# Designs tried in a protein design chat: VH-VL binders against UPF0128 protein PH1314. Part 31

Target 1, 225 residues: UPF0128 protein PH1314, of Pyrococcus horikoshii (o59052)
Amino acid sequence: MIKMLEGYYIIENPGVVPAERRFRMKDLKAWGYDLHLGTIEGERAYFISKTGERHEGETYIFKGKEYHVSRTQKEIPENARLLARIIIERGNPYLEVWLEEEDVKFPLTKEDPRIILKRIWEKEKLNQLLKHVRAVGLTTDFYKDNVFTQGIPLPYEEYPPKVRRVLREVKDIHRDLTGFGRFVFQYFGEVDKMHNYRLYWTLPTLHLFDIDIANEVDKVLGMLD
Below, E stands for the ipSAE of ESMFold2; O stands for the ipSAE of ESMFold2 at other seeds; V2 stands for 0.75 times the mean of E and O plus 0.25 times the DockQ between their complexes.

## First folded at step 13 (VH-VL; framework fv_lutikizumab)

Design h06 (from g01 with heavy chain G101D; at its last look DockQ between E and O 0.65; V2 from the best seeds 0.00; counts 0 for: pae O 7.4 > 2)
Fold by ESMFold2, look of step 13:
Structure h06 (fold): chain C 225 residues (1-225), chain A 122 residues (1-122), chain B 107 residues (1-107)
Amino acid sequence: as target 1 above (225 residues)
Amino acid sequence: EVQLVESGGGVVQPGRSLRLSCSASGFTFSDYYMSWVRQAPGKGLEWVAYISGRGSTIYYPDSVKGRFTISRDNSKNTLFLQMDSLRPEDTGVYFCARERDWDEDSEYFDLWGQGTPVTVSS
Amino acid sequence: DIQMTQSPSSLSASVGDRVTITCRASQSISNYLTWYQQTPGKAPKLLIYAASSLQSGVPSRFSGSGSGTDYTFTISSLQPEDIATYYCQQYYDIPWTFGQGTKLQIT
């Protein structure tokens, strides 16, 4: 969806933010974790540790329980799904992550999503996401203000080609990758080969835990720099 | 029916000026970004100017910046190229070109005129 | 500026032959590439946009492929009316730039 509103260009997909999302081993590794099969207090379980912290054959105590690592997984098991959701407890967001093997759920972690996102973005050098994130909850807001002139925003019919390409990339992200999003944009022109623009972008927080989506959003945020 | 027709080309000495015109018909001219593209004799194509539908966004390559001025009159469906301080290397056929409709994936040219020849020689 | 290097500069082939032309960009252009046909004495004509999408009304014997910096234009079965010079153009960033052209002749 596209509309002009008082000097703004708005791209919206007003769908439903997903309650939970499936992820790949690539994503779990980007979050900084290894996946293990083993035992917790003698019972078969899947669990995580920080990458490289625990090894096959290791037995350790974590939060008062005994863990034994039988096998460190190279991929998500074929009969399993890695799943996560965002929950809000007493006004605070948490990322809950679990592995579902057939119909059995194995809780993996419950963490502040801001901590994990920051870890991902720093490791992957996603500098636009780091610099411009404004708020994280069920959705994540980005705000970028690169306006150094006090002119009036241009109408969208007057946008130069590279700006139009940014808007197309945003439409593609909403359509193909996230399903939901709101992008609010103003363009003030090019001064001394610098684009003058302002943007506000709201996306589902869960999708930003997919490293390929995070990379694409970071790329688009920087296209006019 | 949909067409672009260039005019105003000719033979001039270096340092002189020419003004090219491009008449558009068969489409809503003000909805389209327009460009001038030139072709030296026996050579390839070179983009030389670009203007948005209302004329508020304008670009030139370094080869002509400061010497060429693109403009348009939407009430007359006409695109212009004012070429000042002409050089022998500006010799070629000058095409006006329509960018594909703004609402499409469109930074390329889907309609071209037949061109007007410009010769700059001493 | 993004430089477009087109190869070969000229090419001769027989009617019915498969013909390929290569275009290489000096940096990745993410499939923002067109192919034009220019018949002698005529204006260029758009054949392919977005590297691989065929413009409406263009015969299906024309096709494009590639990604990143390397792109290919193909005529699957050459016809007599295909005598022309062919150009690639990037539209990733200003200034818009063209390849040097490939002159196609039929033997």
Scores: ipSAE 0.030, ipTM 0.601, lowest interface PAE 7.1, mean pLDDT 89
Fold by ESMFold2 at other seeds, look of step 13:
Structure h06 (fold): chain C 225 residues (1-225), chain A 122 residues (1-122), chain B 107 residues (1-107)
Amino acid sequence: as target 1 above (225 residues)
Amino acid sequence: EVQLVESGGGVVQPGRSLRLSCSASGFTFSDYYMSWVRQAPGKGLEWVAYISGRGSTIYYPDSVKGRFTISRDNSKNTLFLQMDSLRPEDTGVYFCARERDWDEDSEYFDLWGQGTPVTVSS
Amino acid sequence: DIQMTQSPSSLSASVGDRVTITCRASQSISNYLTWYQQTPGKAPKLLIYAASSLQSGVPSRFSGSGSGTDYTFTISSLQPEDIATYYCQQYYDIPWTFGQGTKLQIT
């Protein structure tokens, strides 16, 4: 939905924020993990470790249990899905990650999503996400204030082509990548070749764990700089 | 009927001026970004001017910057191109073009006029 | 400025033939690419926008594809009324730029 309010341009796609999402090996690697097949206390399991921390053939103790690495996976197994969800417990968000092999679920980790997102964004040099994140829960809010001089907000009909392009990119992200989003934008004009604008952008937190989506959001946040 | 109609073309000597007009009908003119696009005889298309719906945002390519002035009068549904210091290279058919629906945030042209010829020669 | 290089410059084909025209941008334009048809003595007409989306009222024999810097326009079965010059245009960044055109004739 596009709304023209006095001084604002609002882009909403009010789709459902999904409860869980499927991810790829490249996402898990970007989160900083290796996926292993092996045993936990002698029983066949999938589990993770920090990238490079554990090797094929290694046996180790972790949290009182014996792990044996039979094989470090290069890809998610064909008969399995890497899944994650955001849950809120006592006001705190957690990313739960598991592998589902046919009907069997193998818990992999449960971590503060803010820690993992910061790790991803630092590693991938997604500086707009780092600079402008305001809150992380079921959704993540970004705020960017790039207003340097006094001005009156322009109506959409007066937006220059590049600003209109940013709005189109936001619509594409909501439609094609996240399914849900809310983008609230004000534009004040171009002064000394600098765009003066303010934005709020709400996106589903779970989608930001897809590194391709995170890259696209970071790119769009910086398009007017 | 949704329509754009250009006028004001003609034959002029180098260094002289012309003012082109484009009358719009059948749509809410002030909602649309407008452009002028020209085509030299036997040649391709060249965008030469762009103006926002209310006229506050304007762009030109380097080939005409400083010589051409785009403007609009929304009360008369009319787009203008003032062409000063005309050169033989400005010879061509000049089209008035409407960008797609303003809700689509698009910079491509879904409606064109039939064009008005401009010849710059001695 | 984003340069649009269109190929071929001219092309002859028979009624019923499949016709393919290419357009290359000097940088990635993220599918912000339009195809126009200009019949002799007429104004250009929008056929395809967003690289692959068919404009309403345009026959289904016309199609577009591509991504990044490389884009393709196809007429699946050439008709006599398709005699025209075809132009691509990028609408990614100002200044808006067009390909040089492909003149299509029927043998």
Scores: ipSAE 0.024, ipTM 0.603, lowest interface PAE 7.4, mean pLDDT 89
ESMFold2 (binder alone), look of step 13: mean pLDDT 91; pTM 0.924

## First folded at step 14 (VH-VL; framework fv_lutikizumab)

Design k1 (from h01 with heavy chain D105G; at its last look DockQ between E and O 0.72; V2 from the best seeds 0.00; counts 0 for: pae E 7.2 > 2)
Fold by ESMFold2, look of step 14:
Structure k1 (fold): chain C 225 residues (1-225), chain A 122 residues (1-122), chain B 107 residues (1-107)
Amino acid sequence: as target 1 above (225 residues)
Amino acid sequence: EVQLVESGGGVVQPGRSLRLSCSASGFTFSDYWMSWVRQAPGKGLEWVAYISGRGSTIYYPDSVKGRFTISRDNSKNTLFLQMDSLRPEDTGVYFCARERGWDEGSEYFDLWGQGTPVTVSS
Amino acid sequence: DIQMTQSPSSLSASVGDRVTITCRASQSISNYLTWYQQTPGKAPKLLIYAASSLQSGVPSRFSGSGSGTDYTFTISSLQPEDIATYYCQQYYDIPWTFGQGTKLQIT
């Protein structure tokens, strides 16, 4: 729905924030992990390590348990699914990641989502996400203030074509990629070849762990630069 | 009848000024972005300026920026082009044109006037 | 600035012929492209917008296609009233720019 409220342009999608989501090996690698098959205390398991930290055939102690790496996986196994969710414990958000092979779940990590998102965004050079993230929980908020000459906000009917294209890209991301989103935008005009605008963008945090979605959001945040 | 009618063209010396007008009728003028487009003799079309429906968004290409001023008076359904520091290269027929709308993807011209000739020579 | 290159600059064809005009953009314009017809001594007339959408009241013998940087305008069966100059124009980003035009004559 598009609303013109006090010089704001608001794009909301009535979708849902997902409780859990399936991911690809590409995403896990972007998060900075290798996936291993091996043993933990002699029992067959899947587990992760930081990329390049552990090698096939290696045996090591981690948190008081013996790990043996039989194989470093190149792909998510055909009979398995890489899954993650955001959970809140004692007021703190965590990304829980596991591999589900048939009916068996192999916990992989439980980590502050902000640490992993920062790692992804630095590795992929997603500078708009790095610069403009404000809060991370079940949803992630971005705030960008690009106002250099403060004036009255323009109505949508006065937005130049390039600005309209940004709003279309936001609608497409909500519709095609995230399902849920809230985008709040003010435009003050172009002065000295600079667009003057302010935006808030709320998106489901789980979707930002998909590297292709993260790239699209970063691209849109920078379209008027 | 939906139409645009330009006026104010003529023959002037280099360095002088002209003010073009475009009278709109048969539609709600203030709902539309308006442009000026020119055509040199025997040549193609060149976009010269646009102005938003309320006049808060205005753009010029580098070829005329600082010399031309687009404006509108919505109470009189009239578009203007003030042309200062005229050069021989500004010679041509000047059309006013209406953009289809302000929706994304509607930034093309669906209505044109018949044009007013401008000649800059000594 | 996005430069638009039309080919050919002029052409002659017979009534009933299929006529094709091409337009190449210096960068991708994502189908933000129009075709205009200009009859001698007259203002331009919109024929096609969004690369392939026919404007209301325009005969179906006119069509447009293409994507990215390469676009094509076709008259499926040339009629005597189609003698004109044809222009493409991009409306992806300012400044709006036109091709140099294609002058169509009937033999």
Scores: ipSAE 0.487, ipTM 0.805, lowest interface PAE 3.0, mean pLDDT 92
Fold by ESMFold2 at other seeds, look of step 17:
Structure k1 (fold): chain C 225 residues (1-225), chain A 122 residues (1-122), chain B 107 residues (1-107)
Amino acid sequence: as target 1 above (225 residues)
Amino acid sequence: EVQLVESGGGVVQPGRSLRLSCSASGFTFSDYWMSWVRQAPGKGLEWVAYISGRGSTIYYPDSVKGRFTISRDNSKNTLFLQMDSLRPEDTGVYFCARERGWDEGSEYFDLWGQGTPVTVSS
Amino acid sequence: DIQMTQSPSSLSASVGDRVTITCRASQSISNYLTWYQQTPGKAPKLLIYAASSLQSGVPSRFSGSGSGTDYTFTISSLQPEDIATYYCQQYYDIPWTFGQGTKLQIT
């Protein structure tokens, strides 16, 4: 959906921010984890460690419990799903991650999503996300101010083709990748080959843990540079 | 009845100027971005100028930048191309073209005039 | 600048033949591609936009396909009135650029 209101161009897909999302092994690896099958206190379980920290055959104590690594998984098991959700506790966001094998849930981690996102974005060199992130909760807000010459915002009919392409890419991301999003844009014109614009972009935090989606968002944020 | 009609072409010596006009009818002219496209004799098509509906945004290729000026008068439904410092390689037929409307998200040309010939020779 | 290369530059075919023209872009253009028909002494006429969408009023024997850098234009059954030069054009990025054209003749 596109709305134009008092000098703003707004692209939004209103709806429900997804409560949970399935992820792939490549995502878990990008987050910096290995997935293991083994035992916790002698009972069969799946669990994670930081990449390279624990090895097949290793037994270790973590938070007062004995872990044994039987196998480091190369892929998510066929009968299992890697799942995550964002929860808010006393105003603070947490990423909860678990593996669901049939109807059995194996908790993997509960961490501050800001720490994991920063780690992903630094490793993948997603500099637009790093520079322009403003807030992280159930949704993540980005703000970019590239205004050097302040004036009255132009109507969208006057946007040059490259700016129009950015807006179409945003619509495509909302429609095809995230399902929900709000993009608020002002354009003031091109002066000395520099675009003068301001944007706010709200996206579901869970989707930013998919490294392919994060890459697309970073690319779009930089299109007018 | 939707149409574009070019005028102002002719024969001119190198270094001189010409002003082309394009008269639009049958549609709301100010809603559309407009272009000039030229075609040298026996050659293909070359885009040469592009202007927004209000005229606030303008583009040229390097081949004509600094010599050609696109403009419009929305009260008269007329597009202009001022061509200064003309060269023999500017010889060709000049077409006025309308960009498809914003609501379709389209930057392609869906309406063309019949063209006006320009010859630059000694 | 995005260069557009058409193949072949000229071709001859008989009435009723299937005709195929190709257009290659120097980079991906995400289906921002048109096909125009130009008869001698006339302005170009839009046939296909968005690589594969048929413009209103254009006969169904014309079609387009492709993606990325490689695009094709097809006339399923050539008619005498289809004698023309055909151009592809990218509208992905300024400057707008055209292929060099394909001249179609009847044998």
Scores: ipSAE 0.229, ipTM 0.666, lowest interface PAE 5.2, mean pLDDT 90
ESMFold2 (binder alone), look of step 14: mean pLDDT 91; pTM 0.934
ESMFold2 at other seeds, look of step 14: ipSAE 0.066; ipTM 0.623
ESMFold2, look of step 17: ipSAE 0.029; ipTM 0.585
ESMFold2 (binder alone), look of step 17: mean pLDDT 91; pTM 0.933

Design k2 (from h01 with heavy chain S35H D105G; at its last look DockQ between E and O 0.69; V2 from the best seeds 0.00; counts 0 for: pae E 4.5 > 2)
Fold by ESMFold2, look of step 14:
Structure k2 (fold): chain C 225 residues (1-225), chain A 122 residues (1-122), chain B 107 residues (1-107)
Amino acid sequence: as target 1 above (225 residues)
Amino acid sequence: EVQLVESGGGVVQPGRSLRLSCSASGFTFSDYWMHWVRQAPGKGLEWVAYISGRGSTIYYPDSVKGRFTISRDNSKNTLFLQMDSLRPEDTGVYFCARERGWDEGSEYFDLWGQGTPVTVSS
Amino acid sequence: DIQMTQSPSSLSASVGDRVTITCRASQSISNYLTWYQQTPGKAPKLLIYAASSLQSGVPSRFSGSGSGTDYTFTISSLQPEDIATYYCQQYYDIPWTFGQGTKLQIT
């Protein structure tokens, strides 16, 4: 990692934005879904519904097809994986989610990732993510501007210990959790017990659907508040 | 050789002032954050202040804020502590300490001076 | 402020003994913890940083471990020159705070 300019601190990890990712039942539940085993038009399938919307034994019509719920799953089946990817269609991002049981794929949903992310962040009270998100695509951009002073940014060698700790946390997130990331930071000093800073943070959108990663990012965004 | 040497300690009455100095040698002084740490007789260590390499970032704990002033002269490789309105509880040995450097997780002290004694008593 | 509670306050041991000192923080400090050695009449000396990393030039008989709020310093085989007072210090958040010290003596 290379600092480009005096007054800026830039943390980049030039890894890859993942094409698809495995998720856990806790993530699916955080997204607001129940996973069911049952039938669709009489054929054995896995499918989702909004948490609490459908119950075991229920039969219902959805988009012209008959669904029957045999069992609401407590865990991802042992022989299956919950997978998702971000795709771009006609300039719009979509989260595709499916369950892969052995070599058989069961599509679960295809939705605007912005809708699901907002739902997750509201439910989990991730207020920094809600307030500071600016764009969502294959990557998600955050921008936070807490600069109230007339001064110029400090050189990074003059950052106080708490600010240095934030930068270490960001580097750890890029290294250990996301692989790819870009964090651009300016620090203007502490005035009236308030840190004056500006940041941009670009992260893979798919990782933000992991509730543990989302929580860590939210915590770091708020560390200087 | 890499070293820190404190001076300026002594015996003084309550309410008076002292100015401590710490001379650095054997390293590029301006690259390092500097600290003062004190130790009362028979007691443990207490952190007193820090100053950044260029002097633009300074911090004092409440116990000394408003009474003590940390400063540095990078052209003379010297750290200072101006201690005003001294109290008996300020009695102790005062060490200057070098923060390891501006690396990740480096806010610990890797070099200490020998200390200079300060006694505040009537 | 983060309070550091060190135990025991004093300890007597024989040459060759395994010595263990503990340090507890009032909140998680994420391994931002040092151990210092202070021999009588001398300045403190850094032994361990980042909870478990040995400072260059420090003998391997010294070690540190722990996480979160609970940390341990160990001398695997006590030597006569290890007679000192040992301090833990957190460097997670300002103000930096120290444990009260552990005075180590030879029986």
Scores: ipSAE 0.267, ipTM 0.691, lowest interface PAE 4.5, mean pLDDT 90
Fold by ESMFold2 at other seeds, look of step 14:
Structure k2 (fold): chain C 225 residues (1-225), chain A 122 residues (1-122), chain B 107 residues (1-107)
Amino acid sequence: as target 1 above (225 residues)
Amino acid sequence: EVQLVESGGGVVQPGRSLRLSCSASGFTFSDYWMHWVRQAPGKGLEWVAYISGRGSTIYYPDSVKGRFTISRDNSKNTLFLQMDSLRPEDTGVYFCARERGWDEGSEYFDLWGQGTPVTVSS
Amino acid sequence: DIQMTQSPSSLSASVGDRVTITCRASQSISNYLTWYQQTPGKAPKLLIYAASSLQSGVPSRFSGSGSGTDYTFTISSLQPEDIATYYCQQYYDIPWTFGQGTKLQIT
């Protein structure tokens, strides 16, 4: 919903963020992984490796266990789901990823989400996300300060059409893509052909692992540049 | 009665100035964004400028930027267009127009004046 | 600038005919489109906004449709009082731009 408070415009969707989320092969590839079917210590399993690191037919040792690659998957198997969640352990965030095939769970990785997000954003050239991220946990905070000099922020009724369009995009992201978000915005006008504004944007971290959502957020962060 | 009435049009030589006025009645003028739109003889419509309800946001297309100045006096319910360095191609009927609403998706004109003619000719 | 191209530039039709006017944008405008009617010697009148929404007080014989770059204005049964020039306008991005107009005549 939209709230106006002394010099601020706030867009907030207080929805629930699911504890886990389904992802696609394109997301896994953006994270920098290949998905393999093969064996771990002779038992049928799915597992990952860095893109291009392991090949079909390869046998290798990783952390004291023998892996054999039977097939490198081009798509998530039809009867399976790629799932992930964010969990906090001893104050540290982790992305847990697994494949669920017919009610059988195959753990794939457990890594610091900050490392994976940075990898995604660099690979995909999501420069707004890279430049403006401030904190990553269960939620991710972005802060952008594009103000040359301090002034009195304009009320919403005075926002030019392009700015109003940006705020609509934020509302749509919260409603249609993330289910939760908080966007705090100040607009100071156009000076020397540059929009002068500040924003603070809090989004669920798990959703930023969906490459299409990450692209939309990056696009919106840059719309007034 | 909700209406807009333009005045101040006339015949002037190239390089001269005119000041158009638009008197608003029947609604809370300061709540609305106001626009000028012109129409050359026998031609279509061309948007000329806008000004926000409080007057803090103003925009001009390149065709008039630097020559035209939009302003408003909310205490008198009046919109103005100062037209300097007039050219023959500025000839036409000038309408003031009210922008419907300030929700995203309401940036169109739901109230128009009758227009005031401007002729720029030697 | 988003260019708006109307077709046809002029049109003659009989009372009772279905009349169709098209408007093409040089880029997608996401249904940010209006249709105006301008009778000779008068100011434009808003008929349709948001591509398909009928302005209050406008007869139901007027309608609009379309998406993306291609939009259509329809008069389902032409009446004598519909003699006018019709304009589309995009309000997706500044500067706001109009089509060149379609002059509608009866006979």
Scores: ipSAE 0.355, ipTM 0.725, lowest interface PAE 3.5, mean pLDDT 90
ESMFold2 (binder alone), look of step 14: mean pLDDT 91; pTM 0.918

